# Ledger of designs, part 455: VH-VL binders against q9umr5

Target 1, 268 residues: q9umr5
Amino acid sequence: SYKPVIVVHGLFDSSYSFRHLLEYINETHPGTVVTVLDLFDGRESLRPLWEQVQGFREAVVPIMAKAPQGVHLICYSQGGLVCRALLSVMDDHNVDSFISLSSPQMGQYGDTDYLKWLFPTSMRSNLYRICYSPWGQEFSICNYWHDPHHDDLYLNASSFLALINGERDHPNATVWRKNFLRVGHLVLIGGPDDGVITPWQSSFFGFYDANETVLEMEEQLVYLRDSFGLKTLLARGAIVRCPMAGISHTAWHSNRTLYETCIEPWLS

## First folded at step 21 (VH-VL)

Design yh57 (framework fv_nofazinlimab)
Fold by ESMFold2-Fast, scan of step 21:
Structure yh57 (fold): chain C 268 residues (1-268), chain A 123 residues (1-123), chain B 112 residues (1-112)
Amino acid sequence: as target 1 above (268 residues)
Amino acid sequence: QVQLVQSGAEVKKPGSSVKVSCKASGGTFSDYAISWVRQAPGQGLEYLGEIIPMFGTRKYNEKFKGRVTITADKSTSTAYMELSSLRSEDTAVYYCARTKYDILEGFSDFDYWGQGTMVTVSS
Amino acid sequence: DVVMTQSPLSLPVTLGQPASISCRSSQSLVWSHGNTWLNWFQQRPGQSPRRLIYKVSNRDSGVPDRFSGSGSGTDFTLKISRVEAEDVGVYYCMQGTHEPYTFGQGTKLEIK
């Protein structure tokens, strides 16, 4: 008998994006109850991430309650940040494997088709003027915009990412850390050919310094200070890193080799 | 400069399927989402769904679940709406319309529309 | 689904007089910080809808100043200060804040 799987989508996404993932799970773990949450689909994926966290929380509570042996989360792209916050705000979650599919865990600083599409008159170098305003923070993509050249503004203005990463103090930080540490496994997936998540190492808690040199997770202050439990999880053997080349951003949920290598082993 | 050109009128029998096309120009296919909206004779406007060709993302109004399929061909800058299991109640003019998700200027909902495609379902 | 209710449904108006159409939503259309995704469309007989107003009160390029939109939260109004013959048609409000997008039932503006 397999634990139920809850799937959380990304920007502009819907349950349609996961049709191949569901096929793979059915083939390798027949009988698994998979719930793809149809909340904040399409345009609503641009809603503030804290609002999305509240809505997804309400949806996952009854699923977790029915599965006393635990559940698994598969969270794609922006959805991985929603799941990070869920694990922190829920005092009673029973998540075994949290599988993060190419999610910008340390933030985004990319000059990509998504940036041009959502901010056609902006370059990545000037997006901080929009994102680090109260107005900009009402859009999900700005909640994890992390400009390494304006880290002071990011720390002051980010209403979501800086708080869940413990980069800025919050009254609930100790409780959030305790809750997050209840997770069985943190499975991080990403790769150099993603083309959207920038730097791609953000999916593994690496990120740019002020010179745009990528520093890996173990060199980050959030890791060194153990702000939300990464150092504790790594010491416990609970962090799995599964990088794979050759996969574009919209293909993480539909590549069979990736599924077999990085996801399948964690769906017991 | 901006055009959304739809395919011609269709007459279909109940139980069949119809596929309407919407050819985009003026940068629409790269920069906009494309939505489908219908209007039955003498009635109001009803949203069917949307595709963002740039990202391949789709969403559908639950009312049409299992019957509507929206696709896009980037090489021809053409979006398609296919509606299956047709009923007399599906007789309507079907429109494509574009939406821009510009965060700085604000979302621009349905700023340009196609000319419409009359679909008649009769026995 | 968000229900959009327009009134009146039939609006006979004398040329040169003002016209006013109300639109009410079953829940708040506020996204954030003044961003309210409420739009107004005009459909002339035999034509595709044309957007007049977006984001409650912003006039599209080429739309005459006699058209104005106002409102907040759940209550919105489209006003035509002086009706012209070319204004004959059906007017629809539409919300984009919640999915699925929904339209009002339409208001038919006729010259009496």
Scores: ipSAE 0.754, ipTM 0.875, lowest interface PAE 1.3, mean pLDDT 93

Design yh58 (framework fv_nofazinlimab)
Fold by ESMFold2-Fast, scan of step 21:
Structure yh58 (fold): chain C 268 residues (1-268), chain A 123 residues (1-123), chain B 112 residues (1-112)
Amino acid sequence: as target 1 above (268 residues)
Amino acid sequence: QVQLVQSGAEVKKPGSSVKVSCKASGGTFSDYAISWVRQAPGQGLEYLGEIIPMFGTRHYNEKFKGRVTITADKSTSTAYMELSSLRSEDTAVYYCARTKYDILEGFSDFDYWGQGTMVTVSS
Amino acid sequence: DVVMTQSPLSLPVTLGQPASISCRSSQSLVWSHGNTWLNWFQQRPGQSPRRLIYKVSNRDSGVPDRFSGSGSGTDFTLKISRVEAEDVGVYYCMQGTHEPYTFGQGTKLEIK
């Protein structure tokens, strides 16, 4: 039988966004138990990511306990960061495939409609003043704001992303790395036409340098230092990269070709 | 000059569905979330759900899950609320209202409301 | 769901006298750093609700200064310093901190 699938949604989202994904899974892997977690829906998706991680952790524990063969995670957008943290803080997770759907794994630095919607009078160049304050860090979007022109402030003020990426030291870093490395497969999905995740290569652990030139995963210090296990996972063949053009941010969970190419092969 | 203009009153039979519209004018439709709230005759206010047209995201009050569907058409600046499997208890005035998620200024909940649409469910 | 409890439910007031409405939540409405998503609405007979107060104490544009909001955590108050005939209607508190958003049962303000 197929391993259960747990789905974690993104910013302002809910389980409704995944109705097509559920149809695809049912068609190709009939009998799969799919649980789309309806936690931190809508407005609550703006709550601090560590608060969300705690809530999702409580929800996934009984699901994992009932599945001794393991489970798969499909985590969309901001939800991919929640899942990154879950894999690190849970010393007993049994996740086989962690499928990250267009998630800003190295952070976000874009003057997109999402930013303008939440910070209508701010520009991406000035948002660091708000996000890197204690007040700003009480909102999820600021937890992964990564201004490449103020990397020192990001490293000091980020209460979430800099810590889970091992970019700043944390007492639990060694344990978090050990736990994360228990994952069977890290499946990274994203593409140039997403329109929201900026740079789109953030979904593949690439990111801007100080000149806004994108450096890919293998050129990142977090990879080179193996801070949370990326280099180790890549060496054992556990990282899958599945870029696809022509898909906008809100379409990753409802594109059949994307599902067949990037998701279906990893749902044993 | 911001206005939310709703469609006219409806009389429906039990078991049918109703779709109410809410057209935004005098402002930027995509800059706001649109919520739906109902009020049974002589009763208080009850939240049904919310859509954020910019992101295409929506969520619903668990009480109405499976019966309510909220959609938006950006080209006409119109949000819709469809309620299916109507019962006599669904007789109410249905309102749309807008919310701004401005993190700097704080969330501005339900700052403008539509005029309401009376939906009567009778056999 | 967060339960919002208003008192009194019926508030007969003499013109020119002050009025006060209490609103209590079953759990804290604090989001973070003092941000509290508590709002007050007025509904005149036959009309749509109109927001009077947002974020506990901020008065909307066009709302007379005789209306004021206060409170913290789970206990909130709407005060009208001197009631006028146009104030007749039902007043609702509403919380936006927790999903789903919930309203108090309403307080009907009537002139004696």
Scores: ipSAE 0.780, ipTM 0.887, lowest interface PAE 1.2, mean pLDDT 93

Design yh59 (framework fv_nofazinlimab)
Fold by ESMFold2-Fast, scan of step 21:
Structure yh59 (fold): chain C 268 residues (1-268), chain A 123 residues (1-123), chain B 112 residues (1-112)
Amino acid sequence: as target 1 above (268 residues)
Amino acid sequence: QVQLVQSGAEVKKPGSSVKVSCKASGGTFSDYAISWVRQAPGQGLEYLGEIIPMFGTRQYNEKFKGRVTITADKSTSTAYMELSSLRSEDTAVYYCARTKYDILEGFSDFDYWGQGTMVTVSS
Amino acid sequence: DVVMTQSPLSLPVTLGQPASISCRSSQSLVWSHGNTWLNWFQQRPGQSPRRLIYKVSNRDSGVPDRFSGSGSGTDFTLKISRVEAEDVGVYYCMQGTHEPYTFGQGTKLEIK
């Protein structure tokens, strides 16, 4: 009776991170068919995001076809960007709630332990040299690296994020916007204690300007131009913002209070 | 000196579970992924799964899905591999090994290995 | 799963002579722009495996220059220019491009 739920994981992740989420859903919505996609697990999560989008697309088509009433997406961290692209490239998706769990929707610009782990000899200030090369764009993390001090390079070199955000022109932009607008609800979740997503407001389509001052979604050019439908969705009442303090990056899918407050209401 | 030190040999009955530990020293535990690989007597190497303590993430070989659980304790720099529903064919030496994911230099797969833990499943 | 096939399985070699081991993968191991996650390991009797080569051709620190790796795509080779007594053991190739990581069957190098 409940709509099926499809879960898309994040960087280095697999279905095993979502055991608590599955238990919460089973408790509140018994009988829900939940599919956590085990594609691009572990190091394969570093594959280019367009390659991941193609693979996830192939996996979600039969699930959506079996659910004419619609499906819900729960997409964690990097997975939220995969789901953004899925909603744009699929001209027949039937997604009701798209629940984005702490995903860097406007990109990432952080000098965190995660950056040091993947690029031990780099700082956020010089990573643009690697990420905005053709070589760097072969790694998912570079597909959403958004250096606010080199926005011109980001706009020209980003093969993924700048295109799905409508920050750079693309032949398919009109179709992608039309497809994305079919979503029932865009549920944005994130918070200041995440510790990984930088700035954390990226999960709510906010981002740094050239002075590293965060501008919220309504001040972004992509919103003002309605490049992929954010302004239309907000006017329709289809955007839900659910910020929560006290939650670290790896806890979004395993916190009961977060689930009850931000996720449970949007599962039908 | 980098070392991965594993727990001692185990003898288990079919249907039981075994939990093997791997303590890292020398290098920084949180800077690496830890993988588990087994080797049946006189046979080759078989990958079970990997944990990345920094990201709190883990990935398992589908062949062991539902039976293998890999965990890590950053405070003690120790990774664990638990294998349940043991069968005689699970008799093997179990190794931990570390990997560094440096995107610029390249993935440094299994650069150091533990000494191995013999797990014997007798019936 | 990616299948890794080694040949020969048994390699008897005279001390001081060269040795060569082939490794073939069922799928391309190329990630991108020269990034190919192919590794070689040595396992001496009763010991843990020790990595010799990573990323096709890069020798680990402390590995003698007698050992060299080469190859591309699906076809890889480990060469020992002059076999020494301590080289006795089983050699494994391993791919890390596709999950799950997989190993070749192993090549047993023996001194005749």
Scores: ipSAE 0.815, ipTM 0.896, lowest interface PAE 0.9, mean pLDDT 93

Design yh6 (framework fv_nofazinlimab)
Fold by ESMFold2-Fast, scan of step 21:
Structure yh6 (fold): chain C 268 residues (1-268), chain A 123 residues (1-123), chain B 112 residues (1-112)
Amino acid sequence: as target 1 above (268 residues)
Amino acid sequence: QVQLVQSGAEVKKPGSSVKVSCKASGGTFDSYAISWVRQAPGQGLEYLGEIIPMFGTRNYNEKFKGRVTITADKSTSTAYMELSSLRSEDTAVYYCARTKYDILEGFSDFDYWGQGTMVTVSS
Amino acid sequence: DVVMTQSPLSLPVTLGQPASISCRSSQSLVWSHGNTWLNWFQQRPGQSPRRLIYKVSNRDSGVPDRFSGSGSGTDFTLKISRVEAEDVGVYYCMQGTHEPYTFGQGTKLEIK
């Protein structure tokens, strides 16, 4: 039988966004138990990411306990960051495939519709003033705001992303790395036509330097230092990169070709 | 000028579905979430769900999941609420209302409301 | 779901006197320091609800200053310093901190 699949949604989202994904899974892997977690839906998706991690942790524990053979995670957009933290804080997770669906794994720095919608008087160049305050860190989107021109503020003020990426020291860093390395496969999905995730290479652990030139994963200090296990996973052959052009941010979970190419092969 | 204009009253049979529209103006559709709230005669207010047209994201009150569908048409700046498997208990005035998610200024919940649409479910 | 409890449910008041409505939530409505998503609405007979107060104490444009909101955590109050005839209607508190958003039962304000 197939391993259960747990789905974690993104910003403002709910289980409804995954109706096509569930159809695809049912077609190719009939009998798969798929649980789309309806936690932190809509407005609650703006709650601090550590609070979301705690809530999702409580929900996944009984699912994982009932599946000794293992489970798969499919985590969309902001949800991919929640899943990153889950894999680090759970010393007993049994996740086989962690499928990260267009998630800003190294952070976000773009003048997108989300920015204008949530910060109508702000530009990406001045958002650091809000996001790196205690006020801003009470909202999920600021937990992964990564301004490449104010990296010192990001490192000091980010209560979430800088910690899970090992960019700032934390007492639990060694344990978090050990836990994350328990994952069977890290499947990274994203593409240049997403239109929201900026830079789109953030979905593959690439990011801007101070000149806004994208440096890929292998050039990042977090990779070179193996801060949470990326270099070890790559050496094991456990990292899968699946970029696809022509897919907008809200279409990753409803594109059949993407499903067949990037997701289906990893659902045992 | 801000305006949320809803479709006219409906009379439906049990087991059918109803679709109510809410046409937004004054820049609402590009910058706000649209929520649906109902009020049975002589009763209080009950939240059904919300859509953010710019992102296509939507969520529903668990009580109505499987029966309520909220959609948006950006070209006409119109949001829709469809409720299926109607029962007499669904007889109510249905309102649309808008919400601004401004992180700096704070969330502005339901600052403007439509005029309401009376939906009567009877045999 | 968060239960919002209003008291009184019926509020007969003499014209020109103050009126006070209490709203209590079953869970804290604090999102963060300075952010509590509690709102107050007025519904006059035959009309749509109209928001009076947002974020506990912020008055909407056009709302007379005789209306004020206060409170914290789980206990909130709407006060009308001097009730006028046009204030007749049902008043609802509403929380937006937890999904689904929930409303109090409503307090019917009538001139006695």
Scores: ipSAE 0.785, ipTM 0.884, lowest interface PAE 1.1, mean pLDDT 93

Design yh60 (framework fv_nofazinlimab)
Fold by ESMFold2-Fast, scan of step 21:
Structure yh60 (fold): chain C 268 residues (1-268), chain A 123 residues (1-123), chain B 112 residues (1-112)
Amino acid sequence: as target 1 above (268 residues)
Amino acid sequence: QVQLVQSGAEVKKPGSSVKVSCKASGGTFSDYAISWVRQAPGQGLEYLGEIIPMFGTRNYAEKFKGRVTITADKSTSTAYMELSSLRSEDTAVYYCARTKYDILEGFSDFDYWGQGTMVTVSS
Amino acid sequence: DVVMTQSPLSLPVTLGQPASISCRSSQSLVWSHGNTWLNWFQQRPGQSPRRLIYKVSNRDSGVPDRFSGSGSGTDFTLKISRVEAEDVGVYYCMQGTHEPYTFGQGTKLEIK
């Protein structure tokens, strides 16, 4: 029988957004038990990411315990960061495929309509003043705001992303790396037409340098230092990269071609 | 000017469904979340769910999950609330209302409301 | 779900006198220090609700300054310093900190 699938949604989201994804899985892998977690729905998705990690952890423990052959995670947008942390903090997770759907794995630095929706009076160049305050770190979007022009502030103030990426030291880093490395496959999905995740290569662990030139994963210090296991995973053939053009941010979970190409092969 | 204009009164049979519309002014639809709240005759206010057209996201109160569906049509700046498997206790005035999610200034909940749509479920 | 409890439910007031409505939540409404999503609405007979107060104490544009909101954590108050005839209606508190959003049962303000 197929391994159970656990779905973690994104910003302002709920299980409703995944109705097409569930339809696709049912068509190609009939009998798969799919659990879409309705935790931190709507505005609660703006709660600090460590709080969300704690809640999702409590929800996934019994699911994983009932599936000794393993489970798959499909984590969309901000949800991909929640799943990154879950894999690090859980000493006993049995995740086979971690499928990251357009998640800002190295952070977000974009001046898009979506950013203006949450910060109408701010520009991306000024957001560091808000996000890197204790006030800002009480909102999930600021937990992964990564201003390449104020990297010193990001490293000092980020309560979440800088820590899980090993960009700032943490007492649990060695254990988090060991736990993360138990994942069977890290499937990274994203694309240039997303329109929200900026730079879109953040979904593949690429990011801006101080001149806003994108450096790919293999050029990142976190990869070179193997801070949480990316270099080790790549060496063992466990990282899958599946970029696709023509898909907007809200369509990753509802595009059949994307599903068949990037997700379906990893749902054993 | 801010306007949320709802569709007219409906009379429905038990077991049927109803779909109420809420046409928003241009700026409201792009910049705000749209929520649905109902009020049974002589009773208080009860939240059903919310849609954010900009993010394409929606969420529903637990009591209504499986029966309520909220959608949005960007081309007409109109949000819809559909409630299925209607029962007599669903008789109520249904309102749409808007919310602004500004992180720095704070969330501005339900700052403007539609005129309401009376839905009567006949026995 | 967060339960919002208002008192009194019926509030007869003499014109020109002050009125006070209490609202208590079953859980803290604090999102983070300085952010509490507590709102007050007025519903006049036959009309849609109208927001008076947002974020505990902030008055909406066009709302008379005789209306004020206060409180913290789980205990909140709406005060009207001098009641006028146009204030007749039902007043609701509403929390937006936890999903689903919930309303108090309402307080009917009437002139004696």
Scores: ipSAE 0.777, ipTM 0.880, lowest interface PAE 1.1, mean pLDDT 93

Design yh61 (framework fv_nofazinlimab)
Fold by ESMFold2-Fast, scan of step 21:
Structure yh61 (fold): chain C 268 residues (1-268), chain A 123 residues (1-123), chain B 112 residues (1-112)
Amino acid sequence: as target 1 above (268 residues)
Amino acid sequence: QVQLVQSGAEVKKPGSSVKVSCKASGGTFSDYAISWVRQAPGQGLEYLGEIIPMFGTRNYNQKFKGRVTITADKSTSTAYMELSSLRSEDTAVYYCARTKYDILEGFSDFDYWGQGTMVTVSS
Amino acid sequence: DVVMTQSPLSLPVTLGQPASISCRSSQSLVWSHGNTWLNWFQQRPGQSPRRLIYKVSNRDSGVPDRFSGSGSGTDFTLKISRVEAEDVGVYYCMQGTHEPYTFGQGTKLEIK
């Protein structure tokens, strides 16, 4: 009956954070097989995103193989970037709904308690010196650090996000685009009260320009060039935008109203 | 000065649950991860799990998954470790310990420890 | 899980003599170049563990110079250049590179 659901967690996270989400799914779609992947839990979530993609890929292959009708992905925060890459590198994925739960799809540029927690002596304005080094790219948070004032360095040094977004050329770009376009629905969720994802519109493929003015998805070069298929998906009616105010970063997976409004309709 | 103060000794019956507290002082509670480690009499140290109040995240050692629950109350700067379905083998001193995640300076694992809480499981 | 193996498990030492404890991990503890999450703790009888060394070789504030840590990859050593009476206790290595964090069995240092 219902397609299996695979959940990919975020930074410092584990399956524990999704107890409420699993309960909501069980209530509305009883019998759904939900697998919350306990890979790269806790501090291992700081490992390079390409390393995480390889590990998650190995875990999802048998789940997808056992579900010929397809699967759904629910990918939270940093996990949404892992899922973006999975959809691109897997030439045989059968994902119907990819539900991106407050993920920094265009990157992160925030001077929040989150940044200070990991870089206590750094300001967002100077983190580019650390993140855009080979050493910094060994940490997941730096793989999606996107300084709008040093876009040249971001494009050159980002080993993950700039490549997966088609912001820098890659030999596999055409194949990655073809694979990503196999997805049934791209459900984007986020909101202004998240408090961590900066700008919050990054969850909807919006981002800062050099003046820190947010430009929405349709104004981004990656969309206009259709670098990995966003424009094609939107034309197919396959992109769903579900913004919600009043939800903090750590509450997206445990808010019933959010679940009923933004997630439940896309689980079949 | 940084101090982690734990609740007092507990004696519990098999099958019951115990909840041990760890109150942080001398620093900002939300700036650190709090881990729980136990030590059975005459034995070595065994990791139970960790909570990061800043991220609202918990991570448990698979050996204790389903029995251990770690929570935090930011208003009182207190972390809790609850262990259910107690067995005689759970008799141990339970410690909380602090970790700072600094990417530049390196992870500062278990830099301060609580005084320990003796939990005895007997019938 | 990463297995941490200490040797010796019992270490009788004469006061003023050096002591050395080995710690081997079943997997590499290297996170990235320059970052290896290997720590050493001391536990005196009836007390909580106290961290002596973090990140392989960094001494905590207040830890005497006679304590030093070294090693790389899977092989690590804690050395005490001149054992004092206050050093009696159990010493544990601990890895934080892989989840779950794991400790060695402990080495009991005793005065002969």
Scores: ipSAE 0.778, ipTM 0.883, lowest interface PAE 1.1, mean pLDDT 93

